# Designs tried in a protein design chat: VHH binders against tRNA(Ile)-lysidine synthase (tilS). Part 3

Target 1, 344 residues: tRNA(Ile)-lysidine synthase (tilS), of Thermosynechococcus vestitus (q8dih2)
Amino acid sequence: MWGIHHARLHTTLKTQQWLPLGSRILIALSGGQDSVCLTRLLLDLQPHWQWSLVAVHCDHRWRADSTANANFVQQLAQKWHLPCEVVSAPDLPKTEAAARSWRYQVFESVAKALDCTHVVTAHTQSDRAESLLLHLLRGTSPDGLATLLPSRSLGAIQLVRPLLGMTRAQTAAFCQAYGLPIWQDETNHNLEYRRNRLRLELIPYLQQHFNPNVEEALAQTAELLASDRAYFEAEVERLAPTVLREHPPALDRLRLREFPLALQRRLIQCFLRQHLKRGLNFRVIEAVRALMTTGNGSQTASLPGGQHLRVCGRWIELVRPMPPPPAPVPPDPGERSPPPSPLY

## First folded at step 9 (VHH)

Design Z1
Fold by OpenDDE, last read:
Structure Z1 (fold): chain B 344 residues (1-344), chain A 130 residues (1-130)
Amino acid sequence: as target 1 above (344 residues)
Amino acid sequence: QVQLVESGGGLVQPGGSLRLSCAASGFTFSTSGSYALGWFRQAPGQGLEAVAAISSSGGSTYYADSVKGRFTISRDNSKNTLYLQMNSLRAEDTAVYYCAAKYGSLDYGWGSEPWYYDYWGQGTLVTVSS
């Protein structure tokens, strides 16, 4: 029987069309509270939407109980007649970033293998708020605060986050109300992790002393920022061909000057991302911006890869390091003139 | 953005009365429009149950058998507010009450199914206890 969360999710999905009728959907199922909640909701909605559902569990193998967690997920999936794939990580660096990257790769790979067009993750409104705070506290651009989009491309598939309108408290209540088994990750209580500190200490403190609706407020802010980001991305896409030269790579500094500062930075960033694999930062962008008003021959410091930008008239040109001069061809060992035959 | 905000919930004695309100924003109540409004409730451990529905014209009202004769659904277009007058309340009426809205007419039945509606409120708790 549908509850309020079923109804809300249904209406959201109906309105947004994130998960079309009859779609084959891959569910990221960790066994945790949020993923179990999402899975149950989708299964309950399945008769109406006619989805083909399959689950994937990513075993990071970092925890001693990771195997037990995987087994738990498999049993749960079996109980729910949900096909489930378990993928174990290779030796990964024990960083959250590495784990995240690997998970998304797994999602793409498994989705492709199973002909899924969509992958769903159980990110909640709480997660969105936490991510925003984490990014804010470490320092980031406005775009960096636009965390956890409801839907985005992941290679050839669509990644959807159906629970972004639901709080962690709500998912907890849901699981409890429906008697859903949840895998408890003991690491969730480890305060050594910044995210856990946010969850367990900072956010509750903010709720108590500043704004009881802080999660919602932050999530809403993230949504607004996402819309702004989308606008700027569209503008950059539109304007890039007018200021970026591909052959040879260069920026039109005269045209670039006509744009607002925000667009200048974004266009420069767009250009640099095409040519720099790493090392793009605020300083580099500003160094390039400075070239818009400098004289001919002015150049940036050496960028990663030995490249630099140089002013050449109207253009800021990307200068690539000259290939090392060909190794001097060893002098042809001079034809040793045969020793003069002794005149006999 | 459409928002539905319920109010009026609380603790009431059996046999008592309560009036719930649902203030709608971004959704205009008009006599010429095509829409439907409804009340649902969810008791602890139970699913959503349709309580009452009203057509856009106001000419058609529908009630669950469990509340028929006791509850009255109405609306004030000038205030964009939906109401549920609850009389002769019983313990079994204890639930979170949600208002719901949809564009278009109720094509199937009287709108007893939650999947017919497009918008939902946050809910208001009604507790009937002695």
Scores: ipSAE 0.841, ipTM 0.961, lowest interface PAE 0.5, mean pLDDT 92
Fold by ESMFold2, fold request of step 22:
Structure Z1 (fold): chain B 344 residues (1-344), chain A 130 residues (1-130)
Amino acid sequence: as target 1 above (344 residues)
Amino acid sequence: QVQLVESGGGLVQPGGSLRLSCAASGFTFSTSGSYALGWFRQAPGQGLEAVAAISSSGGSTYYADSVKGRFTISRDNSKNTLYLQMNSLRAEDTAVYYCAAKYGSLDYGWGSEPWYYDYWGQGTLVTVSS
């Protein structure tokens, strides 16, 4: 029956509507404690939400026990009367980035085949704290620190993370209290992985010596940054048609000067993201912003791809590299001696 | 941000008493709207059990049969606090106790089901043992 985590998740879903009544939901089921906890919670809530639930297990085939893991997941799903698809990886590069990219492609493909509108993953509050730290250590923008959104688009479906209100300790306790079998992944303790070192060494150190609630604190910071990001993204969407010109691509620098610095930067970023494939960074944004107050004809240095921006009156225009002209056709030797023209 | 925070739990001998408090922040029980309030508990390996509820006006109180006559729910709207006085405690009362709030009135069934409530506290542990 329902425990406190059912009640809390139910309340969150009523308020946020991440998984609306009657949704067709694809559950990412790895067999680990978080995914088993998520699956059990959704199955127990299903009668009140009238969801259609189906699981997908992504088998990377990187480990000798991957077939046993898939069998475990299939048996659990069968016991729970939960339809379950198992998808095995083709030959992938053995990197976490490639594995994650493949999994998300599988989610889109399986969801389309089964008419699911949502996919859920079992990312927790602890995962959000870990991701914030990893991005902070890498050195990213505030938007990059707004990690692991509770809901976002993934192609034509919505990716939802219903467990962001639970820690890893709480999902473990849930599985223990309800007697749920879980698959133990040996790589959870492998310190060669940066995330595992962060989780097993850094976070416990921070909990003991700095803040016993550091996971919650970091996850709350990520949520606050996500709210700020959402506000600015909405404002940029509203303002962009009044500042950006499509043909030829340009920024209205007189209109842009009317906005606060934060919006100036974000409107410039929006413009550059539409027209540059790579090389967008803070220095480029500031170089373009400096053109707001310079004389006609001022320009940036070359940007990646050979493009630059140049002031033309009220506009900061994107200038693309010119294609080379065709090679000149050598004159035909016979054209050098045409008959003389008659004299008049 | 709406928040409910329980306090007052602890270890007590059978036959003893405890008084639980639940302080609300981010909303006021009565001045911004009417809230019905309740206490639930969850023992290890068990589901949530409704313990007591009190109407938004405070005029009606409800209790589970297992605690009737021993527990008293009350509210102090001026302190934005819900209380549960627990007397004659038994080993079977051992659980984590949660306060909960619902905007509006309770249903005819006094809201003993957890899905009727809109806000939940973090819980406070009560242990009754010799």
Scores: ipSAE 0.470, ipTM 0.838, lowest interface PAE 2.7, mean pLDDT 86
Fold by OpenDDE, fold request of step 22:
Structure Z1 (fold): chain B 344 residues (1-344), chain A 130 residues (1-130)
Amino acid sequence: as target 1 above (344 residues)
Amino acid sequence: QVQLVESGGGLVQPGGSLRLSCAASGFTFSTSGSYALGWFRQAPGQGLEAVAAISSSGGSTYYADSVKGRFTISRDNSKNTLYLQMNSLRAEDTAVYYCAAKYGSLDYGWGSEPWYYDYWGQGTLVTVSS
């Protein structure tokens, strides 16, 4: 029987069409609270949506209990008649970033192998708030604050986060109410991880002293920022062909001057990302912007890779280091004429 | 954005009465529109149960058998508010009560199925205890 969370998720999915009728969907199932909640909700909605559901468990192999966790997930999936794939990590750095990257690669690979068009993850509203705070505290662009989109492309598949409308407390209550087994991650209480500090200390402090609804407020802010980001990305895509020249690579500085500052920066960034592998930062963008009003022949400092930007009339051109002149071909040692055969 | 906000829940003794309100924003209660409004409840460990529904015209009201004769659903279009008058409350009425709204008419039945509705409130807790 449906509960309120089933009904809410159903209406959300109906409105947004994130998971179309009859879709084959890959569920990222960790065994934790949120992923178990998501899996149960999707299974309960399955008769109405006619999805084909399959689960994938990513075993990072960095914890001693990782095998036990995988077994737990497999047993749960079996109990629920849910096909489940377990993928074990190669030797990876024990960092959250590396683990994340690997997981997404696994999602793409497994989705392709199983003909899934969608992958779903159990990110919650709480996760969205935490991510926003983490990014804010480290310093980021506005785009960097637009964390955890409800839907985005992941290669050829669509990544969807159906639980972004639910808090961690709600998923906990759901699991408890329905008697769902949850794998307890021992690392969740380790305060050495910044995310855990946010969860266990900072967010509760904010809730108590500033705003009881801080998670919702931050998640809403992230959503608004995501919409702004999408607008700017669309504008950059639309305007880039009018300002960026590909052959030879250059920027139209006269046209660029006509745009608002935000678009100037984004267009410059777009251009530089096409040509620079590393080293793109605020200072570099501003250096390029300064070239919009400088005289002919003005140039930036050397950029990573030995490249620089130079003003050539209307254009800010990307100048690449000249290949070293071909080494002078050593003079062909003259064909030593074979000594005349002694006339016997 | 459509918002439904329930109020009026609380602790009440058996035989007591409560009146729940649902203030709607972004969803207009017009007599010319095609929509339905409803109340659902969810008791601890139970699923959603339809309690009452009202048609857009206001001419048709529906009730679950468990609440028939005790509960009354009504609306005030001028206030864009849905009400549930609950009389003769029983312990089994203890639940979180949710306001729900849908566009279009009730096609089948009296709107007892949660998947018919498009919008949900946050809920208000009603506890009937001695």
Scores: ipSAE 0.840, ipTM 0.961, lowest interface PAE 0.5, mean pLDDT 92
Fold by ESMFold2, last read:
Structure Z1 (fold): chain B 344 residues (1-344), chain A 130 residues (1-130)
Amino acid sequence: as target 1 above (344 residues)
Amino acid sequence: QVQLVESGGGLVQPGGSLRLSCAASGFTFSTSGSYALGWFRQAPGQGLEAVAAISSSGGSTYYADSVKGRFTISRDNSKNTLYLQMNSLRAEDTAVYYCAAKYGSLDYGWGSEPWYYDYWGQGTLVTVSS
């Protein structure tokens, strides 16, 4: 039976078409409250959308009870008549970044094997607020603050986050109201993790003393930044062929001057990302932008790998280092002093 | 952005009355198209139950059997507002009440089925307790 969250999600999916009619969908099912909520919602909506649903459980093997967690997920999926794949991690560094990277690799490989076109994860409005705060505290660019997009490419499949309209409190209440079993994860309360400190200490403080709706406010900011980022990414894609030259790599500085500052920076960034392995930052972008108004032969300082940018008329060209000179021929190791002359 | 905002909920004794209102913003009930309007409710641990619905002109109404004769749905298109007059309230009426709107043509069962509606309000809590 449908509740209000089914009705709201259904409306959103009709409008946005993130999970089109008849899609083959891989559900990331950890067993936690958000993933169980997501799975139940999609199963209840399935008759109206004609989806093919299959779950995947990623076992990081970081906890002693990881087999029990996987068994919980498999039993839940069986009760719900939901096919479920379990994938165990190799020995990973115990960082969230490594775990996240591995999970997304699993999503791509399992989706390919099962011919799924979409993968869904249970990220919530609360997660989006937390991610924005984490990135803001690190000093990320505006694009980096556009966290947790509702839909994006992941290789050949589409990654969708249908729960960005629900808070963690709402997914908890959903699971409780529908009597859904969830797996209790002991690490959710470990304050040594920065995200857990945000969730358990900072956000409650902000809710109590500043804004009771702070999670929604932060998530809305992330959404506004995401729409701005999408606009600029589309404009850069459209404009790049008129500004960037591939052979040899160069920027058309006369064309570049026609654009507003924001597009100048983003076109330069696009060019540099194609040709630099490391060392791209705001200072480098501004150094290249300054070449738009300098004379022939002006150049940047050397960048990693010995590369730099130099003005050649209309163009700001990428200059690669010369190959090192050949090594000198070493002396022949067989040369010896003549034998001593005999004496009488 | 389209919004429906409910008001008028609260605590009331059995046998009492409440009047719920639902104000629309970002669209009008009549000018941009024909809208059917409805009230749904969700009690703790229950699914979404259709309470009442009304056509664009007000000529067609639906009421759940559990509320018939006690609740009256009405609309004021000039104020862009939907109403639910709730009389003779019972403990079983305790729920969060949601306003909903359906754009376009009517389908069979439109008043009672939540998947036909396109816009949903934030909800207002009604508690009937002695």
Scores: ipSAE 0.463, ipTM 0.832, lowest interface PAE 2.6, mean pLDDT 86

Design Z1
Fold by ESMFold2, last read:
Structure Z1 (fold): chain B 344 residues (1-344), chain A 130 residues (1-130)
Amino acid sequence: as target 1 above (344 residues)
Amino acid sequence: QVQLVESGGGLVQPGGSLRLSCAASGFTFSTSGSYALGWFRQAPGQGLEAVAAISSSGGSTYYADSVKGRFTISRDNSKNTLYLQMNSLRAEDTAVYYCAAKYGSLDYGWGSEPWYYDYWGQGTLVTVSS
């Protein structure tokens, strides 16, 4: 029994091919509203796509009810004839970031063990809007605002977010309409303060007073920025071999001058990302770009680690700090040596 | 940037009439390889129900038994618009109505299965009540 959300997802998957025909797909199933909705949609579409579907549940053990949550998920999967793997954290994660990192490591490990080529998560349009706002409030680059891509690499597999076309209200209505049981997701207390305040206070205020469709508008902005990022990443990948030199590390500033400003900045960023551990920011990119038009021997100020970039003909080269001079040999203890000359 | 946008929904009394429109943007209904068009509806707790379909030329029209004689599908390719004239409305017609487009012809059946369509509208609510 297909509804409009089945029809729309089916059309999107035909057009975008995020989950190709016959794929072996690992579904991240938390038991929450969105993940239950995602799982039901994929099961209903499965006959038209010939997918092999397997669920994985990550038990963080952060709450006393985590065993009951896992049991709920296993019973649901059994009812739906869906193979389901449950993985428990070996230690309680210390931070939400550590928990998220662990989940993604589990996805890669389980996908490898089961020969899955794709993993799907139930991130919604609402999640994308929330993430855009959080990143915007932090102050980030346009690439950092391109949050929650519909498809991206995760090691050897593809991570796909099929629900980015549905709001949280729509997944709720879907679960209600189809009589689907749900479990309240375990939430991190610190993340609850920021994301929950944004979801419960800011977004409703924006919907009521500014734009009733603000979640869609924000998610669309994130998608447009993601498309721009993808274009530039592809162009940089294509152009980098003609502009970047590996040994010794350098940029061809004559070649670089042939490109528009946006590509100049992104090629420089690509180079710096490969050779700087930290300290990459807009100021550094612009300092390097300024060397495109300066005389031979011009250089940037020192960067973290004592490195800098210097013009050497057509090249802007990465210059490492000189080794320190050898330590002076101490005088013989039995002799009074004259003071060294000021130049020594 | 393909988009289908329905309009003309609203509240109407039993026995009344409404005319739904569906405007397309980002593509033309009569582009080479022409589109067949359809209307679907979804009532609360139900799946999508095919209501009516029309061929690219407008020469062939099809209707669900539940709406035959009351609804008329039509298209104006010059305005890139699909229409559904709904007469003698009943409470059971209450639903969100969606337009849909399929590249090519209605080769098998009359296009009543939602998986055959390539584009879907945003929906317009029709409520039939006293």
Scores: ipSAE 0.518, ipTM 0.852, lowest interface PAE 2.3, mean pLDDT 85
Fold by ESMFold2, fold request of step 22:
Structure Z1 (fold): chain B 344 residues (1-344), chain A 130 residues (1-130)
Amino acid sequence: as target 1 above (344 residues)
Amino acid sequence: QVQLVESGGGLVQPGGSLRLSCAASGFTFSTSGSYALGWFRQAPGQGLEAVAAISSSGGSTYYADSVKGRFTISRDNSKNTLYLQMNSLRAEDTAVYYCAAKYGSLDYGWGSEPWYYDYWGQGTLVTVSS
């Protein structure tokens, strides 16, 4: 029985083709209202799309009630005749970032085992607005504000977020209207968490006093920034073979000079991401960009790991430190050797 | 960007009348392609119900049995607007009303299935009560 949210999602999926006809789809089902709403929508649309649907629940064991949550999800999936995999974390994650990384690793592993081509998560328009605002308050680049893409690669599969057109209020109303059971997470009301303060205090204030459609407005800004980022990422991918050299790693600074500033920065960023594990920031990108117009032998300061970049003709080359010399072998005790000199 | 915006909803007594309008932007009914148009409604706790449809040619109109003789669908291409005249309203007509559009003809039935439409309005609430 279709309602307006089924019709709207169906239209979006026809237009965007995020979940093509006949796809095998892994649904991330936490048991919360958004994930239950997503799962019900996809089950109701399934006959028109010929999808194969399987749920996965990630039990990261952060809370004492995590086993009860997993049982709730399994009972719901059984009621809906939806195959469901439950995966428990081998060790308690120490941070939310570690928990998120583990969940995405689980998505890739389970999708491979079950031959799924897509994984879906229940991120909403409200989540996108909240994420943009959190990143803005930290002060990040425009690319850092392009949060929560509707579709992106995750290893060999596509990660899709079909609910970016619905607010949290709308998913709540959907679950209530259809009598859907949801798992109540008491952490959602804890104001010590910064995202919860945004959700419960700041966003309602903005809606009441500034713009009743502020969630949509913020999410649209994130989408516009995402389309700009996608254009530049595609352009960088196309241009990288003409500017970047892999062996030995280098940038063609004569070629780089021919591009606008935005592309110069993004090509340098692309190069540095391939060769640096940590320490990449705007200051480093600008230091490398400055080498485009300096004389031979000019170089950056040392980067983490002792690396730096140095001008060599038309190339800005990555220079690695030499390995340290091997430790001296102590003299044979039967041999009259001078004592080692002090290190300088 | 294609957008459909409904207006004209409100509170009305049984037996009363309302006229709903749906203004289109980002396309014209007659220029870039011919569009079939329809009205759907959704009452609380129920699914979408097709109310009325008008063909892309404008020559054919269709109605749900529950509204025949009481509701009239029409379109005005010069104003880029779809209308629903609702007379003799009953309590069971209470719902959020949505306009919808699809490119081309109404192929299955008279377009009563929501999955055939590609553009949906924001909705306007009609409440029929004493």
Scores: ipSAE 0.518, ipTM 0.852, lowest interface PAE 2.3, mean pLDDT 86
Fold by ESMFold2, last read:
Parts: sequence; structure tokens; C-alpha cells
Structure Z1 (fold): chain B 344 residues (1-344), chain A 130 residues (1-130)
Amino acid sequence: as target 1 above (344 residues)
Amino acid sequence: QVQLVESGGGLVQPGGSLRLSCAASGFTFSTSGSYALGWFRQAPGQGLEAVAAISSSGGSTYYADSVKGRFTISRDNSKNTLYLQMNSLRAEDTAVYYCAAKYGSLDYGWGSEPWYYDYWGQGTLVTVSS
């Protein structure tokens, strides 16, 4: 039967249309309290939305009990008449980054195989608050603080996080109130993990001594920064054709001068993302921006890949090195990493 | 930003009375279209129960059988506020009470299902205990 969290999620979905009527939805079901809560909510809402629902469980194989976890998820899905796919990982490095990258690849491939248009994950308001704090402590741009968007593209599908309006305490209470079985993961209590220390030590301290609703406050800050990011991304998309030249690659520095500093930086960032694989940071963006006001022939230092930018009249042009290397060197095993968030 | 904020909850003895208020901000009950308004409640371990509803003009009111004769719903469109007067309270009335708003007329019948409503308040706790 519906409680207040069903009603609130339903109205949010009506307003935002993250999961349109009749969508085919892949649910990421780990067996933990948040994913079980999400799955139950969507199953209860399904008759009103005409969704096709299917679950996927990603078995990382990191622990001896990973088969028992997968069995738990499959039995729960069977009880709920929910089709469920289980995908086991190859041997991965035991890092959260590797696991997350693999899970998202699984989501794309399974969604394609099953013709799902959306994938949902059970990230909560608490997760958003934790992510904002982790990124803030690391030092990042406002875009990097806009963590855990409610909806974004993931290749050809949409990734949606319907639980960003619920805290972890609320998903726990939901599971308890409805008598839902959950899989207990003991790594959630391991303080060697930075996120666990933040969740188990720092956030409770902040709740007790500063703001009992600190998770909501931090998540709201992340949402406000997300809306700012979306505005600037749309503005850059509109303006880029008037400032960027593709053939040969260049920036119109006279046009660029017409915009406020924030747009100058973002237009330069947009250009550089098209042409640099690594090494994009604040210092590089500022070095290119400085060329807006320098003399003809001024240039940046060499950038990764041997490229640099040089002033040619009104244009800041991309210059490639000469001559190219005769043969590729195999990639070093340690060079693979996800791209960083942009810095301001 | 559309908000509904409930107030007036608290602890009361059986047989006592409370008046709940729900103030709306970010929209006007009358001028941004017509809104029907309702009160729902959720007791521990239970689902949402529709308690009362009132039409946009205030001309039609509806009540759950469990509260008929004891509760009165009303609205003041000039103050953008919904009210629930609760008399002769019983232990069974203990719940968190939520204000809800729906654009347009109430659905077939009086719209007792939570999926018909478009906005929800934060809730106010009413405890009826000796």
C-alpha cells in the first residue's frame, strides 16, 4: 500500500518526467536497503505508469559471499515477479573507481540487450551530501560539486536517480515499515574507506553539533550547483558555433572578449575538451585565456600530446607537433584513469 | 518554489481538539488555476489514509467515514491557507498529517487516492494519548 514516499516520488516523476509513461526501465539491484527500497517503490508505482521493469545485479566477486548475495537478489526478484539479470565481473582492481566504471558499462550493455531506455540507481540524498563533502575536501570547481544528477545521459540511455529526495535513514525506515528483506554488507562499516568514515563519523558529528538536517542542506547545495552547471552548459552550446572554429581548430579571441569571465572560461574549456585527452585544468584554461590580450604570435607552452595554442590575428589556433612518432608505445598499465571534474 | 507547510500538531488527550493549518507559498490557491485541497494521514505501520478534501471554491467537502462529524476542513483563499479542525480526538487519530493540493476538480468521487495530488506538505505530528 502507498505511503508518503510513494506519493512524493509519484508527484516528482509527474513533474520532472524522468521515467515517462510506458518506459522500459533497468533497475540496479544490489540487495542493499536503498536498492530494495527503490525497487519496491517502482513496483508499487508501476500500475500507474505502465513501466516495464527488469533488474540487474552486478556481482563484483570481491567477497566469498558474493554468490550468496546474488542468490538473495535473485530470490527477492522471483518473489516480486521481477525479471532479473545477474552479471559477474572479471578480475578487477579492488577500487571503487574500477567497480563503478564496470557497473556503468554493464548497465549500458544490458539495457541495449533488453531494449531498456532508462536505468535507475538507488543513490539517496545522503549519498549526494557525502559526495559533495568528499569533492569539497579534495578541492574542486563548482561543476565538480554538482554531484549525482537526478537524470543524465549514459550513452544511448538515461540514468535516473529517483531516491535523491530520500535520506538513508528514510530508506531504512521504509524497509523496516514494509518488512522488506535486505542484504547486510559488512564493508559499509569499514572505517578504512574514506566515504565510510565520512558517513559514520563526520556526518553524525555535523548533525549533532551543527545542523540536524545537514544532509538535506548539502544535497540542496549540490542541486543548486547542478542547475548553474546546466545553465552554463546550455549557454556554451548556444554560443560555441560563434566562437569556435573546427577546421582548422581555433578560438575567435575578439568574439570571446565580448563575454563575461565565466563564459570565457567555459568556452575555452569546451574547445580544449575536443582536442586534449589529458591535462585539462584551471592553469591551462587561464593560459589560453591570457592569449586573448597578447600580441600576434604569442603561444602557450607545450601541452600533453605536444600541442600548443598560438595567436594568429583574431584567432587562437591549435598547433600540432612535427614530425609524428614512428611507432606507438604500448600504454602503461597505470595510465588508465577516469577524467577529473573540471576545475574553475 | 511551491511549498505547503503544516502547523498546529502536537500532543492532545483523547476527546480533545486541535486545529491544523497548511500555508501555501509559490502558488495561489485561486489565481494560478483552481486547486482542490486535502488532508491525508499516515499512522505508524500504515499507509496513507485520505482524511478530508475541499473543492477550490469551498463549496464541496468530503470526509473519510472514520472522521465524519468530528473533523471539519475549510480554506481561506485570501490567506492561501487550508485548515483542519479536529474535535473529539481518539487514539486512532494519532498520525502524521499531510496537506495536499491538486490542480483542477477532484477526480471521480472525492479523489481519495494519493496519486491524484500534485503537491505535498512536510507533515505535522498529532499524538492522541492519555
Scores: ipSAE 0.485, ipTM 0.839, lowest interface PAE 2.5, mean pLDDT 86
Fold by OpenDDE, fold request of step 22:
Structure Z1 (fold): chain B 344 residues (1-344), chain A 130 residues (1-130)
Amino acid sequence: as target 1 above (344 residues)
Amino acid sequence: QVQLVESGGGLVQPGGSLRLSCAASGFTFSTSGSYALGWFRQAPGQGLEAVAAISSSGGSTYYADSVKGRFTISRDNSKNTLYLQMNSLRAEDTAVYYCAAKYGSLDYGWGSEPWYYDYWGQGTLVTVSS
């Protein structure tokens, strides 16, 4: 029987078409509150949408209870007649970044193997707010604040976050209301993790002293920023061919000068990302921008990889380091100089 | 963006009356439009239940059997607001009441199924207790 959360999710999915009718969907199922909530909702909606649902559990093997968690997930999936794959991590660095990267790789791989076109994760509005705060606190660009998009590509697969319209409190209430079993992660209370500090200390403090609706406010901000980012990305895509030269790699500095500052920076960034694997930062972008108004022959400092940009008339050209001169061919040992004629 | 905001919920005694309101924004109650409006409720531990529905023309109203004769659905186009007048309230009427809207006509019965609607409000709690 549908509740309000079923109806809301259905409406969202119908409107956005994130999970098409009859699609095969991989569900990231951790056993935690949010993932269990998502899984139950999708199963309940399945008769209407005719999805093929499968689950994947990523066992990071970092915790002593990881095996028990995996077993819990398998039992739950079995109970719900949901096919479930469990993937155990290799020896990974014990960092959140490494774990995240691995998890998404698993999602992509398993989805491919199971012919899934979509992967769904149980990120909530609360998660979106937390992610925004984390990025803000570490310092980031506006684009960096546009965290946890409702949908994005993951290689050939579409990643969807159907619960971004639900708070963690709502998912908790859902699980309770429907009597759903939840795995309690022992690490959820560990304040060594920044995310937990946000959840347990900072966000409650903000709710109490600044804005009781701070999660919603932050999530909304993230959404607005996402829309702005999308606009700029589309503009960059549209304009890049008119400003970027591929052979030889260069920027049209006269054309760039006609664009707003924000667009100049993004176009320069777009260009540099094509040629620089690492080391792209605000300083580099500004150094390139400065070349728009400098004299012919002006150049940036050396960039990572030994490259630099140089003004050549209308163009800011990427100059690559010259290949090292070919190693001198060792002299052919063979020409034995004839013995010096005895000086009589 | 379409927003539906319910109000008017509260505590009421059995036999009492309550009027719920749903203020719609981004969704216009025009006389020329094709749409459907409805009220749903969800009691604790229960599923979402259709309570009442009204067609865009206002010519057709529908009610669940449990509320027929006691509840009245209406709308004010000038205020872009949907109403639910609830009379002779009973303990079993205790629930969170949700406003729902859809573009298009009521093609599937009287719109008793939640999957029929495209927009939902946040809900308002109605508690009927002595």
Scores: ipSAE 0.842, ipTM 0.962, lowest interface PAE 0.5, mean pLDDT 92

